# VH-VL binders against Chromophore lyase CpcT/CpeT (cpcT): the designs that were tried, part 9

Target 1, 201 residues: Chromophore lyase CpcT/CpeT (cpcT), of Paulinella chromatophora (Freshwater filose amoeba) (b1x536)
Amino acid sequence: MSASLSQLVHQLSARFNNQQQAFDNPPLYAHIVVNCRPLVHLLPGSLLIEQSYAMDPLKPYRIRVLRAQTRDEKLIIFSYSLSDEQKYWGSVYEPERMLKIEEKDLQAIEGCNYIVRKKNSNFIGEVEPGCRCLVDRKGVTTYIVSKFELTNKGEMRTLDRGHNPVTHEQLWGSLGGVFEFNRTTDFSKEIPYDWIEEWKK

## First folded at step 20 (VH-VL; from j4 with light chain N92D H94L)

Design i7
Fold by OpenDDE, last read:
Structure i7 (fold): chain C 201 residues (1-201), chain A 120 residues (1-120), chain B 106 residues (1-106)
Amino acid sequence: as target 1 above (201 residues)
Amino acid sequence: QVQLVQSGSELKKPGASVKVSCKASGYTFTSYDMNWVRQAPGQGLEWMGWINPRTGDTTYAQGFTGRFVFSLDTSVSTAYLQISSLKAEDTAVYYCARGFYGGYYEFDYWGQGTLVTVSS
Amino acid sequence: DIQLTQSPSFLSASVGDRVTITCRASQGIDYYLAWYQQKPGKAPKLLIYYASRLQSGVPSRFSGSGSGTEFTLTISSLQPEDFATYYCQQYDNLPTFGGGTKVEIK
């Protein structure tokens, strides 16, 4: 399990881009860049994740801190919001700015953790059970249903949907279906040695 | 809207082969995996396996190896199930069903099914 | 393989009734359980996934609960169109289906 945790964090630690998908079918897929970069000064498994449109990479439409850990023999990616998050926008491109993030700035997001499984050498996951991962978009509250696949070949697939908390009808999500990203930059070398040692215990 | 449309009913003799098609629309075909499920007359559902349209990789359930072959034509967003050396016990309705990753997620959309009857 | 046992196999009920179907797994499958509805001559339709999440477009009278080895599908008020066969499915490992529960009109 510890080996899987280490592998998961290594594979998550990267910049991902769906350029090819967006190029092939612009009406169905926006061009998105996803940065997951280790927060080396925080607890093991901590990653800053920024999701941006490729045309404006310094203004993410989503910024979170993810923390991959094992709990009860399960791989879990805990999700945190950042207090006053705007001051950290684009910090994934400036590692020194990431150092300004402290543990006290992290707020756990109720119901938004990912439960992860390893199947056929790939990691797959989904937002934890229930309809509790609430997000406001343009004044409308939805709960998020999110799935992902992370391959050891540098590929990431994501499927995000927003649903009405009362009727459970889908309100938003890609028409084409799954976003398909390729790994463009490797940040895994930034993973602190003490994290790796901790995971070997 | 997502749709899976399968080919029509088949009547075959023992020893013959059949190829069932499943045409997908309303989504990017290669973004989801395709599962196949068998249902004998008056019986329950039985998962046969899945195919990955991105890689072509296949996984077959126990009991569905050898005579059962999954294939694809991504140019027309179509998945195929071929059964060779047909037996009477192969008489069933065969469904294609979409899954996010193989058989490790729910099947959110299904084809209408294809009845294959094997009779002398 | 993981075996799923549904109970009951047959259920007679009236319109307006509260209906409960149980699915038991031979081993723990966490929350990786789905429920499907199938009408005669039709393909299965996804109702519930991840044990308790309603598929979009499914009436709110359907609900799912449970975890580990015991799961339940509930129809709060049975409607005429709900008479059908229901199947549970696990996808913790390679998927398997329950034997089905046929809900018939009393």
Scores: ipSAE 0.925, ipTM 0.960, lowest interface PAE 0.5, mean pLDDT 96
Fold by ESMFold2, last read:
Structure i7 (fold): chain C 201 residues (1-201), chain A 120 residues (1-120), chain B 106 residues (1-106)
Amino acid sequence: as target 1 above (201 residues)
Amino acid sequence: QVQLVQSGSELKKPGASVKVSCKASGYTFTSYDMNWVRQAPGQGLEWMGWINPRTGDTTYAQGFTGRFVFSLDTSVSTAYLQISSLKAEDTAVYYCARGFYGGYYEFDYWGQGTLVTVSS
Amino acid sequence: DIQLTQSPSFLSASVGDRVTITCRASQGIDYYLAWYQQKPGKAPKLLIYYASRLQSGVPSRFSGSGSGTEFTLTISSLQPEDFATYYCQQYDNLPTFGGGTKVEIK
């Protein structure tokens, strides 16, 4: 499982965008950039993720810390919010600012971890069961259904929807459905060797 | 709005071929994989395999590796199941069902089914 | 292949009854279990996936629970439209279906 965890972190450590999809399908798909980059000074598997519109890359609409680990023989991506998120916007482009993020700044987001499986050399994931990953949108609380596929060729597909926690009716989701990203920059060489060695134990 | 519409019922003789279609609408056809499921009269559900519209790759369940062929025409958002050298035991309803990645996710939408009857 | 065993195969019940259907897997499948409802002459309809997540548009009287090898589908108060055959399906690996549970009018 240490080999699969290392592969997952290597393949996640990248910048992705859906430029081809956005170009081919206006107005169905916004043009999104996803940056996911190792937080080398934090616990093994820690990644800063910033999601932004391509025209405004320094103002992400979502910033999180992810931590990929093996737990009970399963690949899990733990999800954390940051205290005072706006302070860290754009840090994914500035490694010295990323170093300012400390473990104490991370707050686990209840119910929002991803359970990951490796199938046919691809990683597939889904937010954990229990309907407990809550987000407020336009004054309405929803739980998130989120799925992804990540290939060894730098392709990433994502599906995100919000549901009423009582009725389970879908209240929001992408108009066109699945976002289709391609890797444009590889950050995997930034992964510390001590993380790889720790995973072998 | 997501809809999978299958071709009509077929009556065939043993040894013939049939091609069942499954036309998708209400979503981007290439974003989901297409699975095929068989149900013989009075019997349960039997997964046959899937086709990935992004790569063209197919996976066939055990017992469906010979006479059963999955294909696609992405220009018309349609998946196909072709069965050659039909046998009486192929008499069944054939469903298409979409999944996010192969059969490793739930089947959230199904076609209405196509009855294929094979008799002499 | 992962074998799924449903219990019972047949169930007679009245409107208003609480109904429980069990699905047992031959090996651990974590939470990768879905439940489908099929009425005569119709395609299966997804009710529950990921063991316990209710599909959009499905009445709240349906619920799912379990993990690993033992899973249940519960209908809290059976309605006339709920008389159908119910199938579990695992998707931890290549999909397999349970044998079905036919819920009949008593």
Scores: ipSAE 0.791, ipTM 0.913, lowest interface PAE 1.1, mean pLDDT 92
Fold by OpenDDE, last read:
Formats: structure tokens, sequence, C-alpha cells
Structure i7 (fold): chain C 201 residues (1-201), chain A 120 residues (1-120), chain B 106 residues (1-106)
């Protein structure tokens, strides 16, 4: 499991882009850039994730801290929000700004963790069971349904949707289907050696 | 809006071959994997395997190797199931079903099914 | 392969009844279980996935619960259109289906 955890964090540590998908079908897929970069000064497995439109990369529509860990022989990616998150927008492009994030700035988001499995050399995951991952969007509360696949070739596939907590109807997200990203920049070399050693224990 | 439309019923003799089609619409065909499920008359559902439209990689369930072949024509968003050397026991309704990743997620959309009858 | 045992195989009920169907797995499958409804001559329809999440468009009278090896599909108030066969499916490993539960009119 420690080897899988290390591999998962390595594969997540990257910049992803769905440029080809957006180019091929602009009406269905927005051009999105996903940055997932190690927070080297925090606990092992900590990653800053920013999701932005390609036209405005410094203003993410979503910013979180993810922390990959093993719990009860399972791979789990814990999700955290950031206090006063706007001051960290675009920090994935300025590593020195990332250093300003402290553990005290992280707030666990209940029900929003990802349970991850390794199947056929790929990592697949989904937001944990239940309808507890609540987010407010445009004044409407929804629960998040989210799936992802990380291939051993560096590709990432995601399906993110918001559902009505009462009717369970989809209100937003992935209307055209699965978003398909390619790995464009590798941040895995930034993973601290101390993390790797910790995972070997 | 998502639809899987399968080819019509087939009547074949033992030893013949059949090719069932499953045409997808309402979504990007290559973004999901396609599963095949068999249901003999009056029986339950049996997973046969899946094909990855992006890579063409296939996975077959035990008991569905050899005579059963999954294939694709991505230009027309269609998946195919070919059964060769047909036997009477192959008489069943065959379904295509969409999955996020192989058979490791729920099947959220299904074709209407194709009845294949094998009789002498 | 993981075996799924549904109980009962047949269930007679009336409109308005509370119906409960059980699915037992031969080993732990966490929450990786789905429920499908199938009517005669029709394809299966997804009702519940990830043990308890209601598929969009499915009436709220349907609900799923359970984890590990024991799972339950509940119809709070049976409607005329609910008479059908129900299947559970696990996808923790290569997928397998339960034997089905036919809900008939009493």
Amino acid sequence: as target 1 above (201 residues)
Amino acid sequence: QVQLVQSGSELKKPGASVKVSCKASGYTFTSYDMNWVRQAPGQGLEWMGWINPRTGDTTYAQGFTGRFVFSLDTSVSTAYLQISSLKAEDTAVYYCARGFYGGYYEFDYWGQGTLVTVSS
Amino acid sequence: DIQLTQSPSFLSASVGDRVTITCRASQGIDYYLAWYQQKPGKAPKLLIYYASRLQSGVPSRFSGSGSGTEFTLTISSLQPEDFATYYCQQYDNLPTFGGGTKVEIK
C-alpha cells in the first residue's frame, strides 16, 4: 500500500490540460487546466490543486488541498478547503507563495474525500459514499458526485457533477461527459525525499 | 439524451456467426468504456467483459473467451460483439452497457438488447 | 468471483406496500454495489449506485443501504409500475450480478 500511495502521489503531481478535447469539441468541453503541486512543507501527501479555465489560469474556479494517505488498508485522498483561499490563487505558478500555506489554514471538508482503488495499473477513485459533499454554487446547495481515473500513461479522466440534495437531479457539471486531460508538466520531482522515506515504513 | 441503440434480433443455425452492433449517441463515445451483458431466456444477468474505445483494449469474463470478440468503429460511435461457432446455449439477449471505467463502476446506460436465437 | 445472493427470489406485494430486498456478498465489497430494475422485454435500468446514491430520474421511494456484505433495496410505497425484477451488482472486482428478485402483484 505504501508503494501504491507513493505512486499515486507521483502521478497526481502534475499539470493537466484538456486542450485537445476542448479543441475537438468546444461546445461540450471547456478548456481546463488542472494543477496539482506538492506542498513540500506540509505533511506527506499534501498537494495544492487548482482548477482553472485556460484563458484565466490565475483565477481558479476551484482550489483545494488534497492529502493522499492510507487508512485501514485503503487509499484515501482527503480534501481540505483553504481559509481566505483567494490569496493563494495562482500560487501553483509561484512555489514561494505556496510556502505561505500552513496546516492551520486547512479545513477538512466532510464527505468530500476520495476513495481510491488501483485497477489494471490505473488509479480510479470516487467521492466517498453518501451525499455529504456539499457545495454552494450560485446560491444553490448541491452534493458532489465525482469520479476520476489516472492512467499509468499520465492521462487523467474526470467526471464532476452537482446534484440536488433533495431530488438528486443533476444541476451542473460534465454535461458533455468525461473530461480527458493529458499530463503537460511533471511536478513529481518536487516530492520531498522525507515523504518517500515515510511511506516506505 | 444518452442512447445506446443495438441491432435487431438474429436467427442463426449452430456453427454460424453473428455480429451485434451497439451505436452510441448523446455523449463522446470514446470517453466511456463499453460492457457487454448476456441474459439467457428466463435467466439472470451475466457480465461478459468490456472494451476500451480509447485504446481498443478488451477484458473478457471467464467463459467468454475464444468465440466472443469485442470490436469498435469509433468513426460511427459503434461497439460490436461477434460470436462465432454459435451453439444453442448462446441463445440469449445481449446488452451493451456504458461504464466509466470497465466493469469497476455502475452501468448507467444500457442498449435495448439484441435477441440471438440459435436453432437448427 | 464474488457471489451475490438475493433474498427473496420472489416477492408478492400490493400497491402501497413497503418492499425490502436483500443482497448478500460472499466477501466484503465496501460500497461498490448497484441496483437495477428490469421489466419484461426491456433492458435493466440503474436505480442505485455506490450502495446508496439514487440515480438521477429515479423516484425517491427507492433507496439503498448497507456496506461490506449486506445490502438492502427499499421501496417505501410500491407503485403499479414497480412490479419488475430487481438485480444487485457488485463492482468491487470484476462485476457479478445477483440472481434477481421478482416483485409480483399479490
Scores: ipSAE 0.923, ipTM 0.959, lowest interface PAE 0.5, mean pLDDT 96
Fold by ESMFold2, fold request of step 21:
Structure i7 (fold): chain C 201 residues (1-201), chain A 120 residues (1-120), chain B 106 residues (1-106)
Amino acid sequence: as target 1 above (201 residues)
Amino acid sequence: QVQLVQSGSELKKPGASVKVSCKASGYTFTSYDMNWVRQAPGQGLEWMGWINPRTGDTTYAQGFTGRFVFSLDTSVSTAYLQISSLKAEDTAVYYCARGFYGGYYEFDYWGQGTLVTVSS
Amino acid sequence: DIQLTQSPSFLSASVGDRVTITCRASQGIDYYLAWYQQKPGKAPKLLIYYASRLQSGVPSRFSGSGSGTEFTLTISSLQPEDFATYYCQQYDNLPTFGGGTKVEIK
């Protein structure tokens, strides 16, 4: 399973965008950039993720820390919020600023971990069961249903939806609105050798 | 409004071929994989396999690796199931159903089904 | 192949009854189980996936529970439109379906 964990972190360590999809389908799909980059000074598997509109890349609409690990022979991506998020906006473009993020700045987000399976040569993931990954959007609390596929060719597809925690009615996210990203920058060379060795234990 | 609309029922003789279509609308056809599911009269559901519209790759369930062929025409957002050398035991309703990746996710939308009757 | 055994295969119930249907897997499948409702002449309809997650638009009287090898579908108060056949389906590996549970009017 350590080989699959290393592959997952290598394939996640990238910049992705959906430029082809956004160009081919205006205004149906916004042009989004996803940066996911190793936090080399933190625990093995730690990645800074920033999601932004392409026209405003230094003001992400979402910034998180992910930590990919193996638990009980399962691949799990743990999700963390950052204390004082705005302070770190754009850090994914500036490694010196990324180094200022400390373990004490991370807060686990209950119910928002991704359970990951390797099928064929691809990784597929989904937010853990329990309908407990809560996000407030415009004053309404929803639980998130989120899926992804990550291929060995740098393709990433994501599906995100928000649901009413009581009625389970879908409140946002299109019924067929899969975002389709391609890797444009590879950050996998930044993965510390120490992480790879730790995973072999 | 996601819809999967299948071609109409078919009555065939043993040894013939049939091609069932499944036309998708209300979503980007290439964003989901297309699965096929068989249901013999009065029986349960049986997964047959899927086709990936992004790559053209197919996976067939055990028992469906011969006379059953999945294909696509992305220009018209349509998946096809072709069954050759039809046998009486192929009499069934055939459903298309979409999944996010192969058959490793739930099937959230289904076609209405196509009855194929093979009778001598 | 992962085999799914549904119990019971047939159930007679009245409107208002609480109904439970069991699906047992031949090996652990974590939470990768879905439930479908099928009425005569119609396609299956997704009710529950990921063992317990309710599909959008499905009434809240439906619920799913379980993990590993044992799963249940519960209808808290049976309605006239709930008389149908119910199938479980695993997707931990290549999909397989349970044999179905037909729920009929007593």
Scores: ipSAE 0.780, ipTM 0.910, lowest interface PAE 1.2, mean pLDDT 92

